# VHH binders against Type II restriction enzyme BgcI specificity subunit S.BcgI (bcgIB), part 38

Target 1, 341 residues: Type II restriction enzyme BgcI specificity subunit S.BcgI (bcgIB), of Heyndrickxia coagulans (Weizmannia coagulans) (q07606)
Amino acid sequence: MNNLIKYSTFLISDLFDVVIGKTIDGNKAQRNENGTPYITRKATRNGFEFMIDGEKEKLYSGKLPVITIGNETSKPFVQEFHFFTGTKVNICIPKLDLNRNHLLYITTMIENATKMFSYSYTINSTRLKSLKILLPIKGEEPDWDYMNTYISKILSNMEKNFDVQQNDGVSDLRSLKDLSWSQFKMDEIFSINSGVRLTKADMKPGNIPFIGATDSNNGITEFTSSTNASFDGNVLGVNYNGSVVENFYHPYKAVFSDDVKRLKLKNYPNNKHVLLFMKVVILQQKVKYAYGYKFNATRMKEQIILLPTKADGTPDYEFMEQYMMRMENKVVGRTTEKEAD
Below, E stands for the ipSAE of ESMFold2; O stands for the ipSAE of OpenDDE; V2 stands for 0.75 times the mean of E and O plus 0.25 times the DockQ between their complexes.

## First folded at step 13 (VHH; framework vhh_8dlx_2)

Design d84 (at its last look DockQ between E and O 0.21; V2 from the best seeds 0.00; counts 0 for: pae O 8.8 > 2, grease 25.2 > 24.2, placed apart)
Fold by ESMFold2, look of step 13:
Structure d84 (fold): chain B 341 residues (1-341), chain A 123 residues (1-123)
Amino acid sequence: as target 1 above (341 residues)
Amino acid sequence: EVQLVESGGGVVQPGRSLRLSCAASGFTFSDYAMHWVRQAPGKGLEWIGNIYWSGSTFYNPSLKSLVTISRDDSTNTLYLQMNSLRAEDTAIYYCATVETEFDYSGYEGMDVWGKGTLVTVSS
């Protein structure tokens, strides 16, 4: 049972040519319902404003599909038709012959990476070119087949779930407010395993993520070829020191610092969707430990969390899994809105 | 944009009660745990307690008998009931949450704070 997916980082500039679109100012855009899409830096509706007539010289008429991403909004969208752009729209043109599903996967990873930028900071073409994204690998290359299959399965499941919801007439679409919730200690739910110290002096360069007690970059602080007893995957990494209670899901194998605990479910197979539900539940307690309530070693095990329960009072892992699958499918559906519509 | 606005502060006499409110907007209030925190003059921040979306509450043990936290999801409002107020309860009171979404993105949630409301307990 060593079938974990491996990941590595890739520079955007190694995968894409990044250019800025030739601007048509919105005040000067001539609307025409039979014209060409006008893509701006807005964070919704796939960046689409309306159809326009524009000067031929300003049309993006190159390779398709591509990703557009606005400087200020940092929201990436896949574009499958030629288009005009508004102000400060970056166009990421694949160097390889990538399809829509590959780009949809990559937009998700760009969103993960760009969440480190705040409202006061913008992504620009230079930052975008140097942006590192985490992709699944086969050997040392991106696993394009995995990414395509993953997105295809999500899209197929959205169609099946829609049909089931309509045909079944019974589905568990409850909001979190409508669930039965009960209290559990974290050590009742999780096996909690310590990380192991690995100093920078002992690290050698490599492709294995090293997880520290940070609040960003999915917890990754270094990449190494060094391993130790903490080498593990398909876990939550929960910060014990540093940015306390911050936590990240690690589908890949990684090495964990002694400031991060590795959490696995005791009474349910480790499951991406259940662990992501748990991430949010745990993170809701961040304010408690940041201000005036001292954190110590025993408090993580004794921390009470609220979980949805079945009638017998046990955690409803199946609901947590279904709920997070629905939330994941909403994100995928939003990034492909123009193609579904 | 996520916003939290506290109200109900003012001057009260010792032994009296006071109810603070926190109006929330820009997020699905019913999905989030909410917190109260205070800062007395010249002191650090002190966590008062929280309330989960289920209504379950947890309190700083030093304040447990003096405060009650509640929420009304129909009006997106968080409440702090304080009883038998003492001079040492003089503080700026803040509501807070952690802005995060139930999705697979893995990004850290950010603390979101109100601007605070001043409570002064004096004879």
Scores: ipSAE 0.174, ipTM 0.638, lowest interface PAE 5.9, mean pLDDT 79
Fold by OpenDDE, look of step 13:
Structure d84 (fold): chain B 341 residues (1-341), chain A 123 residues (1-123)
Amino acid sequence: as target 1 above (341 residues)
Amino acid sequence: EVQLVESGGGVVQPGRSLRLSCAASGFTFSDYAMHWVRQAPGKGLEWIGNIYWSGSTFYNPSLKSLVTISRDDSTNTLYLQMNSLRAEDTAIYYCATVETEFDYSGYEGMDVWGKGTLVTVSS
């Protein structure tokens, strides 16, 4: 009996105490790798800007975990550590004892709720408090177990296939500015394969991630036992419909919707770090398609991207890999240091 | 604080050229790609093009022949050269940037916008 999950609307203010961050001048903040996270209104990196030494009075040292939402970006992020932030960031403090998974679920619902609004929709504290989100319910209350299980399943599926190689050996310390950059067509760099249409009605429940043209949850929209010709892994999934140009690296095996293209490197071993570099490169083109230029499969192939190049004019994949290793090491190093404190 | 200030807008006759400027402050300008976007009256935002820190440029194909984007990192200034202006080019022109140079976790989008400068093309 496919027990149709029932959803109900909840106000953010019903679920959270919403407070504004204290003013911190990021320009005056002293960067310290061993410091405290500075969370800003960034739409990426969980809002993380850099580690800083700040005034203790400005530190959010309250209940954890919380959700931060930047003004203008309206992107919600779960914060699990004490942090500095600014007045343009809302801190949503759970009224209940919610865990990370619950909040992750809620962030997704917040994003969905805000997508309904035009790009010009700025979420301030007042609007945020009045924001209605849909949550699964058991009776009249949110189904916290469902949310937890749902997120756990997603994470588990990701972890099984994502060996975070700890401490990637870094040998290349060049900056992006130190390199020559050249234009390449995407079809020169990638083999581009299509997903396959699989409707929700045709999907059988299972544990295989189904990748849709979404901008969240690493592209995962469903879990299925149904496989088809799109069944693939270690691939960059790029949306050409829906949330166009959005893309996610999938180290795990997944089924891909017809709205997602699977990209693999043609002239370099397909690997996590290079593909993650490419992810960012491709995303740089998002603005092109967001403001009136239509994205389609043909245009994707012909899309020009800028890549670092070697002296011979070929893409510098080695640099890309090393660069992303460095980035990963920075992120991992920051997270491990915080867990130790 | 990151700030972008557009200038150079005004009323121009069809067929004329105009150069817009965008003054950047509050961040390391040379490390970031910069974008031009416009909004015509009653229309949505239209992406014009961008310039990377490397100097490489990308343009909206519909506007490529009419616009040139450049930057001066020594003065933290972004430029938009427009030629052969038409009535259809009447719009508020914005410069914008992303606050993050490179992040594998995602794209921040255009997080910082100027207030815009109005360009009116009329006979």
Scores: ipSAE 0.013, ipTM 0.303, lowest interface PAE 8.8, mean pLDDT 82
ESMFold2 (binder alone), look of step 13: mean pLDDT 80; pTM 0.803

Design d85 (from d78 with N50D E99T E101S; at its last look DockQ between E and O 0.10; V2 from the best seeds 0.00; counts 0 for: pae O 5.0 > 2, unsure alone 62.7 < 65, grease 26.9 > 24.2, placed apart)
Fold by ESMFold2, look of step 13:
Structure d85 (fold): chain B 341 residues (1-341), chain A 124 residues (1-124)
Amino acid sequence: as target 1 above (341 residues)
Amino acid sequence: EVQLVESGGGVVQPGRSLRLSCAASGFTFSDYAMHWVRQAPGKGLEWIGDIYWSGSTFYNPSLKSLVTISRDDSTNTLYLQMNSLRAEDTAIYYCATVTVSFDYSGSYEGMDVWGKGTLVTVSS
């Protein structure tokens, strides 16, 4: 049992310069789909609100990648492109040349540290600068190679699952309005498996994501070495309690709280694009379950959703996959190939 | 600005019918599922039903025989038809939606949007 990973604490202000973004008020943010990302305090979708035209003087145009985190929302996101900010968005600029994987590891440890040190979910700029995070070390320095390798393996596993199920050509260009839609019960479409209770007292430190019923961080609330019967991957995790109906795709293996249901397609290989289509379809039910129609296991199974259908009346999974591939291509197109003058 | 405005509430005698309207603006109405929700005095919120872009409707089983939801995409208007009204149907009625799109995303993005509500009083 050689090569034990050692850990030490590091102060955020020792690793990052922390600055407040130059605010563009939401009322002054002029939408433009060909513009620049507008990052706000919201705790979802990488902090992204929409694309805008903004004053060049307010653009964050410095070193990349960086971490953004809202003062009161405390949700860290990695940003790889220049952006505008809304009110009270911190920008954590690495003092070293760190890559995306290093920052993804660090965002997880920021979330863990706020819980470990009994910090509230609310972080202001002062608390963020003083926050200590736990990082793996080699000698007395952070083990950047370990963090990079760890994240790279996770991302590689996600990409391999994606590649197996990809359609390399997008040939179905129909709009959603041109489709036939039919009703299906959720339990006709998905196998629905409960998570298993695992309390913080029973968790041991580790590198396996633990999925809770949150609306943030792709559902990850902890990292653990503890496992149970919920250990699973390549699933859609749908919140049963907490932020009800919020849901995230998990290509990686994780342990799931009893507040999160794991959904897998019964009649089609699970893949990112189909499950992200399903994410949107399920979210259409949010008003129903958030406001006065109590969500329970029976109601999830019996929930009717609308899906596109083929001529034979079965779900058109190929269309759903192709459609979401098209939407992915639009996002890639917005980031356009870089050309530095 | 995304906005929903309910109208058509008022005082009505038991046994009568009433149609509520919800005018929508600031988004592509025809792309979203629309919901009706109500709150009786001193009670919590109760989901009534919804209608999808396809015209498909779903109802709270306890209210299914009393209500019909429809939409007119040409006027961006959602409707709630209520029949055989009872004193128990006295409530503030709201229309609502979730502005979530079929965009490629690793995270949820959508906003709950509510109208101000319209009061229906069933009195006699």
Scores: ipSAE 0.241, ipTM 0.684, lowest interface PAE 4.8, mean pLDDT 79
Fold by OpenDDE, look of step 13:
Structure d85 (fold): chain B 341 residues (1-341), chain A 124 residues (1-124)
Amino acid sequence: as target 1 above (341 residues)
Amino acid sequence: EVQLVESGGGVVQPGRSLRLSCAASGFTFSDYAMHWVRQAPGKGLEWIGDIYWSGSTFYNPSLKSLVTISRDDSTNTLYLQMNSLRAEDTAIYYCATVTVSFDYSGSYEGMDVWGKGTLVTVSS
């Protein structure tokens, strides 16, 4: 079963109990550095204004973590501490036992959902409850594990000072059908490097993902502290054994099995969006290599793929990047670096 | 429900031509690349060729028979034209999808669907 990620729509009200904050006048609140966070409709600093002493009856002391959303700013924030807030802040309380990563993922989806409507879209409690967001699913239910893993990866990458290239504004709105497509050999497009054999017996436990020739869990089969010549990141891992032609993008550093090839772009800066586009392109070839046709290294190099092409006959990497950016913006939304600070 | 149904198979004499059809339903056909695959008696599956949504085609270079793949998106139909058929071309022929579709609405789905196949027998 092709473990491709499917997305479905969910109502906020299905996932959250939405309540309004209790009335507190921030202007009258006594500031105390040793007090309790006062969360407002502020669009920055996770909604935090200052620490205050407040009446216990006005404190949100319910389930944590929660999402707060200011009515006017429509900016969602994850709150992990009890806080004071006002009537212009919605508190989304998870109906399920969700962790911070889940909520961070959801906040991104909320932001994306609100951006689609208008810059002036004000989310009151009623609108918020009726808001539909896209979430990855396993079966008919949200894929919570995926969301958790996804956010964990993002956070890990941020910690490693990966210059998240500022998402340049989407300027290309062409569809796939609007483009000219040409055939290219894989070795013209990619540098193809092999993984290295690492047996379970030789593998030491650790935190480094080990990428095997699987069709699930983004290719991760183990975690190890053992590194070898295959240690690499920002690469497309393509299976040529096992789940053949299945492939996953790895923004993080990982160790790769000998059953997995590491692909990087030759003539374009190696980046997430283009590689994700290439992932889809490569998957189109899966049936070709199903049941007896081996996708070995030689064949992989010679494999012809169809790519969007510029007028000059070169691959349109810019389109690929922009296209995937658009898709990402629509579905996953990027947590702005500013929120991580 | 996503479905692929092959048709046009039968018994043909060597040297003859045959056109197979694959009717697609339950999905936006025009958004997906389509493949033809066959299985000869006692042999494994053999990939024949594909056609992308752009109309671009690629064929198995090992095929000795002349094949042409085409599609009609208006009727959700995939075609396989086979010419100069030989006994070696006797097989069950399948149409299949292997693709990821992107929806402008933000919906994403991957498809890996096969038809039930149609039998082609080349015999004198």
Scores: ipSAE 0.028, ipTM 0.445, lowest interface PAE 5.0, mean pLDDT 82
ESMFold2 (binder alone), look of step 13: mean pLDDT 78; pTM 0.779

Design d86 (from d78 with S56Y V100T E109Q; at its last look DockQ between E and O 0.38; V2 from the best seeds 0.00; counts 0 for: pae E 5.2 > 2, unsure alone 63.5 < 65, grease 30.8 > 24.2)
Fold by OpenDDE, look of step 13:
Structure d86 (fold): chain B 341 residues (1-341), chain A 124 residues (1-124)
Amino acid sequence: as target 1 above (341 residues)
Amino acid sequence: EVQLVESGGGVVQPGRSLRLSCAASGFTFSDYAMHWVRQAPGKGLEWIGNIYWSGYTFYNPSLKSLVTISRDDSTNTLYLQMNSLRAEDTAIYYCATVETEFDYSGSYQGMDVWGKGTLVTVSS
């Protein structure tokens, strides 16, 4: 008997203390790779802008983890480290002792709640406090265990699919400008597979991410128990309809809409870092296809992209991987002084 | 703040050439691919072409013979050279970029940035 999960509505203000960030004086703030994360109202990169040295008085050094939400983007992000931010960013501090998984779950619910509003919905602190989200309940209280388990399961599935040697030392410190770049066709670099049409009517609720042609939430539009031939993981999902050219890396197993193509590397082990590098490369084509140039399967295959190349003319996958590792290290505060990117 | 400002538009006679400029500010121009897009009256947006940070250019096949895109990273300026202008080339011309940054998170890292456009009118 699939125990029907019950949901109830909760106010953000019931769950969180909402505060506004402090303005950072740009003249006093300096980029420092060994500094502190500067979180902005960006809808991307978990709100992360760059690492900075800032005034201690402006640092959010309170309870962690928290959720940050930019006023204009309304995109919620979980922050696990102390950070600098601005006045246009809301900091949601849990009233309860919530962990990262709880907050991740809640961010999803926040996104769902805000999607119901026009894309022009600006969330200021007042609106945010009054925002209602749906949460699973046990009795009259949020079911924190359920949320935790749910997210844990997703993460576990991601880990199982990630054979990436996470601990490889950074050995390549070259910048993008230091490299030779060459043109490659997408179909030379990627195996491109289609998603499969799955209608809402045919979709059963579950915990498997369904990837639609959206530009947000890592492409996840639904969760389903329904699988099909598109069931795949460790893939770069690229939209060819909807939010065209938008793409997301999916380390976890997911079901893909027919509006999304699944890209895997042909001549290099499919891995997180290279695919994330490719994500950015592909995004460079967004303007082209978003405005007057139709993006279809054929054109996708024939799309020329620029990639760093080795002396032999082949793509420098190793560099791509190392570069993204460096980026990851920077974001997580693992940056050594030698990383000048 | 990231800003793009187009200039060089105006009224020109058929057969003439025109060079448009796009001044970029608020970001590291040299690190980004830049695009030209136009919108003719009553028509949708049309992609013209782009230039990568490396200098590689791509063009709309329908316009390739008529346009040349270049950039000067020292002045943060994008250029669109148009030759043999026709009445159908009348449009507002926009420069644009996808402001992206490499990120390990897998999340979207950028945003689209557009100029306000410059009007080009080709008339006899």
Scores: ipSAE 0.151, ipTM 0.644, lowest interface PAE 2.4, mean pLDDT 84
Fold by ESMFold2, look of step 13:
Structure d86 (fold): chain B 341 residues (1-341), chain A 124 residues (1-124)
Amino acid sequence: as target 1 above (341 residues)
Amino acid sequence: EVQLVESGGGVVQPGRSLRLSCAASGFTFSDYAMHWVRQAPGKGLEWIGNIYWSGYTFYNPSLKSLVTISRDDSTNTLYLQMNSLRAEDTAIYYCATVETEFDYSGSYQGMDVWGKGTLVTVSS
């Protein structure tokens, strides 16, 4: 069944007060096992270095939970305890009364947004305040209940997966190398629908993402209040012009340019996890499409992809879904612990 | 750092065979589809084919009978076997991949990674 969630962008500064932590230099940090957490800009272990004694005036003792983000690392972490900070650590203090799950969802969206900018991108307080993240909405406001439920479901699935391992030990944990793969036409797998031309001159400003043929910003090139027949969601948007074969998953409703095709599954419930698997499979063929095969929008249906198969030769959608759930669980697991391994 | 290094190029007489190698490092080689691409003098890039982690291969139809792509995941090495070489096969040969990973976010796009190439000259 097609379940559509609407999304919109929000500035970090609209949701958070962003401050720089009061620095304790690492060379001056007096270790004490019974002290207070020392949070730095490291990208692992929840930013945690060790416990220290520090000057009370430098302690972050405000509202909890909060998000910390180191400047150069751009890795956000949820902090549930008061802490001291090293150099260049931003503290994002929610303006609303948000819980841990809300912040975990937001850290995922921050991380996604910063991945867009290449590895040379660095964050400072000014850039962080201006950073836009996509959040699910109800009306014009963030759908906090959806975010909480979404994270709760992920955490429950992680517990279920550990219980299955402890209980029966039966799970499909195969690597991609160990699968059978077969060729399929895109038309066998997807319903492929054209975007519809909407020129910048015809766009009115608004809150609806407009998807163009780019390789950045989740395909979003504009925000508009204008709609047309391409208005759709829960799809994979695949470029046939511009950044050819670059593609993005769109859980939210958006308007799609005539340079982007919208893909939905034909023979399996249209599903975020399976579509994200398909995204990567298509991307790994990018060199083929760029220099070997003509990736024509009118003939996209005839293009061949490789997919994992069951013993009967049909696509193994269940594996694709479970595999991507495993990848999702790994990301959530790292962000839900006090320290990352 | 992800690195690809081609080797095995050189001068070869028409009608002979040649095998090129591509040494890979800095990533889990067994998770990636690997490609061969070439560029003849004064021409654009031409995709030769690829090989998946499963061993499944695709070839440019114009080159299918002339080439074989293989991989050895134990040594992180990609191979291109070329047979019955012709003067028009003179080119710089590159191995390539797309650095991407499976994640649920949907916002990450893969980066193209290319070797520096190895020159093959087919000449009497």
Scores: ipSAE 0.202, ipTM 0.667, lowest interface PAE 5.2, mean pLDDT 78
ESMFold2 (binder alone), look of step 13: mean pLDDT 79; pTM 0.795

Design d87 (from d78 with T97R V100T M111F V113Y; at its last look DockQ between E and O 0.39; V2 from the best seeds 0.00; counts 0 for: pae O 13.9 > 2, grease 25.1 > 24.2)
Fold by OpenDDE, look of step 13:
Structure d87 (fold): chain B 341 residues (1-341), chain A 124 residues (1-124)
Amino acid sequence: as target 1 above (341 residues)
Amino acid sequence: EVQLVESGGGVVQPGRSLRLSCAASGFTFSDYAMHWVRQAPGKGLEWIGNIYWSGSTFYNPSLKSLVTISRDDSTNTLYLQMNSLRAEDTAIYYCARVETEFDYSGSYEGFDYWGKGTLVTVSS
């Protein structure tokens, strides 16, 4: 990649047709795990709320992929599937034939552009259309190849550090309510290790994800070639500063900021499904710390979490794993099963 | 429509007990963890505690000895029992809902619905 990339300003309206979603009749919409994604103004989960059956007329069934941007949150997300949404969500439809990588790049630029505004910056359709973003250019046009290659490289690098195990076998169909739950201390369940301070000034550009205490982008705030003692993978990164209690699973190798704790299971093989289960469990505690209760390292260790347990009182890791496998299968559409809860 | 309605607030003397209620409607109450939060005059929000769908409870350590949270899923009601009330317990008390559903993404929005609150005034 050429050391000197030139950038130019583009209007969102030059690149996208911007439309708003259609209001869903709540009386007609039903949750259905095998339904269609309902995208909302959420700042997380790629805007995803839940799967629903809705009126066909309300479905966005147009060109894909697109970018959705919720009002108030101003978070852009790439959508690759048809979806339901609401009037408070902007749908950016590429005027050109852009792929996911292009849009991912653009979402980053949108976020950068909106950060320049106050935290209370609300993006409506009109404002969004007039939003200017910086894009790399070849000549006078966006350098789509560059953007694609750039994102591809990042993703490839991430994938190289991830050993994908496909576990589709489901044997446990119990629901969360079918189980006994017990309280455990975080330090009983996890080894908790700290990140290491790495300032932006000391950070060299590279392809290694740097995990900061953010609530988005899977915790990735930068890409660096600088490694340190925090270099780790297959770990749950939990923020104890910044976006407190927010956490992300990192199957890939990454560098972690000092604001992020690295959690690994003590008494069970560290794996994606259990850690993703734990992610949700930990997030349930977020409210405790959002309103004046400080989340520090000591409290993190002593934090009580509720986990499904076996008859012997130990955490039911197998259930957790199976449960998340089921969820994964549902999301991927590999299997249809009874709703978990 | 999801509704949370707090009740039971009022003026009480120090040392007294008070039980607050939160009536829930418009959703499957039993599928959600419920929280109590309060806001004293001139202060920020303070988390009191929560109760999971399993009935397990967690409390703010500073308030643990003084409060008990319970729920009745048959009546879609959340309760906050407060004992030995003090002047500093004067606040608007809110109940809030937290989704308990697990999914693959694991993302959690936290509180998604709040009641309007009920005022508790502790005064001699």
Scores: ipSAE 0.000, ipTM 0.213, lowest interface PAE 13.9, mean pLDDT 82
Fold by ESMFold2, look of step 13:
Structure d87 (fold): chain B 341 residues (1-341), chain A 124 residues (1-124)
Amino acid sequence: as target 1 above (341 residues)
Amino acid sequence: EVQLVESGGGVVQPGRSLRLSCAASGFTFSDYAMHWVRQAPGKGLEWIGNIYWSGSTFYNPSLKSLVTISRDDSTNTLYLQMNSLRAEDTAIYYCARVETEFDYSGSYEGFDYWGKGTLVTVSS
C-alpha cells in the first residue's frame, strides 16, 4: 500500500530562499523574558536560548513559518514566531505558502539528507541551497496535502498518547520520596529485542517511521515502506549506540535500526503511562554513558534501574501509572494557568 | 538558576580519607538524582557514582569499595566520602545533576549542570 506513493528529489533552493540571520552576539544579547526569541545553532529546544531585546534591524520579520538550521549542528527547526539569531544560523524561507506541518515533514527530510556529512563537514547556506531532499509527489510536484495530512496524523497520535485532558481517576498522591524503591535488572522488567540493520541503500521511501539512535524527532530518522523483523509498536525504543540511553515511546508501528533496542514490559501490560515513567528512569543513566561507560546489549540486560515497589518487593506498576497520569494532569493544569495568567 | 558548589578539596596524604561537599541551589534538590564525576590530570572524565532521591546509590565498579555518596535534603547538600586515598585519586571532583524531571510529554530538556569542581591532591 505504501509503495503506491511516488517520491522525487527537490533542491532546497527550489523550495526555499536561504539566508543567514543577522547575528546578535550572545554576549551583547540583552535578556528580557518579555522580549523576542533568540535562536542559535543549538541542537536542542527548537534552537531557542532565551528571550532578548535586540536591534529591530536584526530581527527576522519576514514570512512565517520558516526553518532555522545552524551550520555546525545541522539541526533544522520550525519557527512560527519572529526571532533574532546568533551566529551561523541559516533561515530557510518557503517560496510557497507552506504551513507548520509541511515544514515539519521537510525538517525530517533535511536531517535525513545531511546524515552522510562527516563531523568536519558543515552545512552552510551554499551547501544547504544545493541539498536534495526526497518528498512525496503528485504528478511532478510535491504532494503538500499528503505531507500535511501525514504529519497531522502523527501529531494527533502523539497527542492521544500525551492525553491533553485531565484524568480525574487519579487516587494515588504519594510523592516519589514516600515510596519504597528497589533495584532491578532491566532484564527482569523488560523483554529487550534488537533492531535490524536496514541501510539507506536498502530502504524504499514510504510512510512507516524508521527509528534511529538520535536524540530528537521522537527517534524518527527516516520514513520508509520497507519492513523487517523489527517492525513493532507500543514499545520504548532505547538507543544502544549514538545518543546512548536516549529513548522514546512509540505507540505506533515502526521499523527499528540495529542501534535501537525495543523494550516491552514483561509483567504488566504495555501501558503508555508506565512506559513514560520507565523512559525517565532509564534516562537517569545517561551521565555515566556520556563519560566512558559503554552501553552494549549484554550490559543493557544487566543495567540496574530503581523502581518503586509494593510491600512484597515487586515493581509498583499501578503507582507508576497513577504518577504519570497525575503528571499529565499537572501539564494540563499549567496550560490552563498560563492562559488565565 | 541551578548552582552546584563543591568544597572540601585540598592536599591529603596517601591512605587518608576526605569528604567533599556539594551545595545545591536553584532547583528542588530532593527531586533529583545527583552524581559525582572526576577528572585526573591528562585524563578524561570518570563517573564515580550517583544517589537517588530515595537514598539508593550506584557506583562505578572500579571505585565501589573506595567511595560513599550521601545526601542531606534538609541542607540541599551532596557528599562524597573517599577512603584510603591513593596518588591516582588526584583529580578535580565535580558534582553534577542530570535532568530527571518526570513530565508527561516524554521530552527531556535542559543541560547537565556541573559545579566548577574542587581539586584533591593526594601527595606525600
Scores: ipSAE 0.036, ipTM 0.548, lowest interface PAE 7.0, mean pLDDT 77
ESMFold2 (binder alone), look of step 13: mean pLDDT 79; pTM 0.801

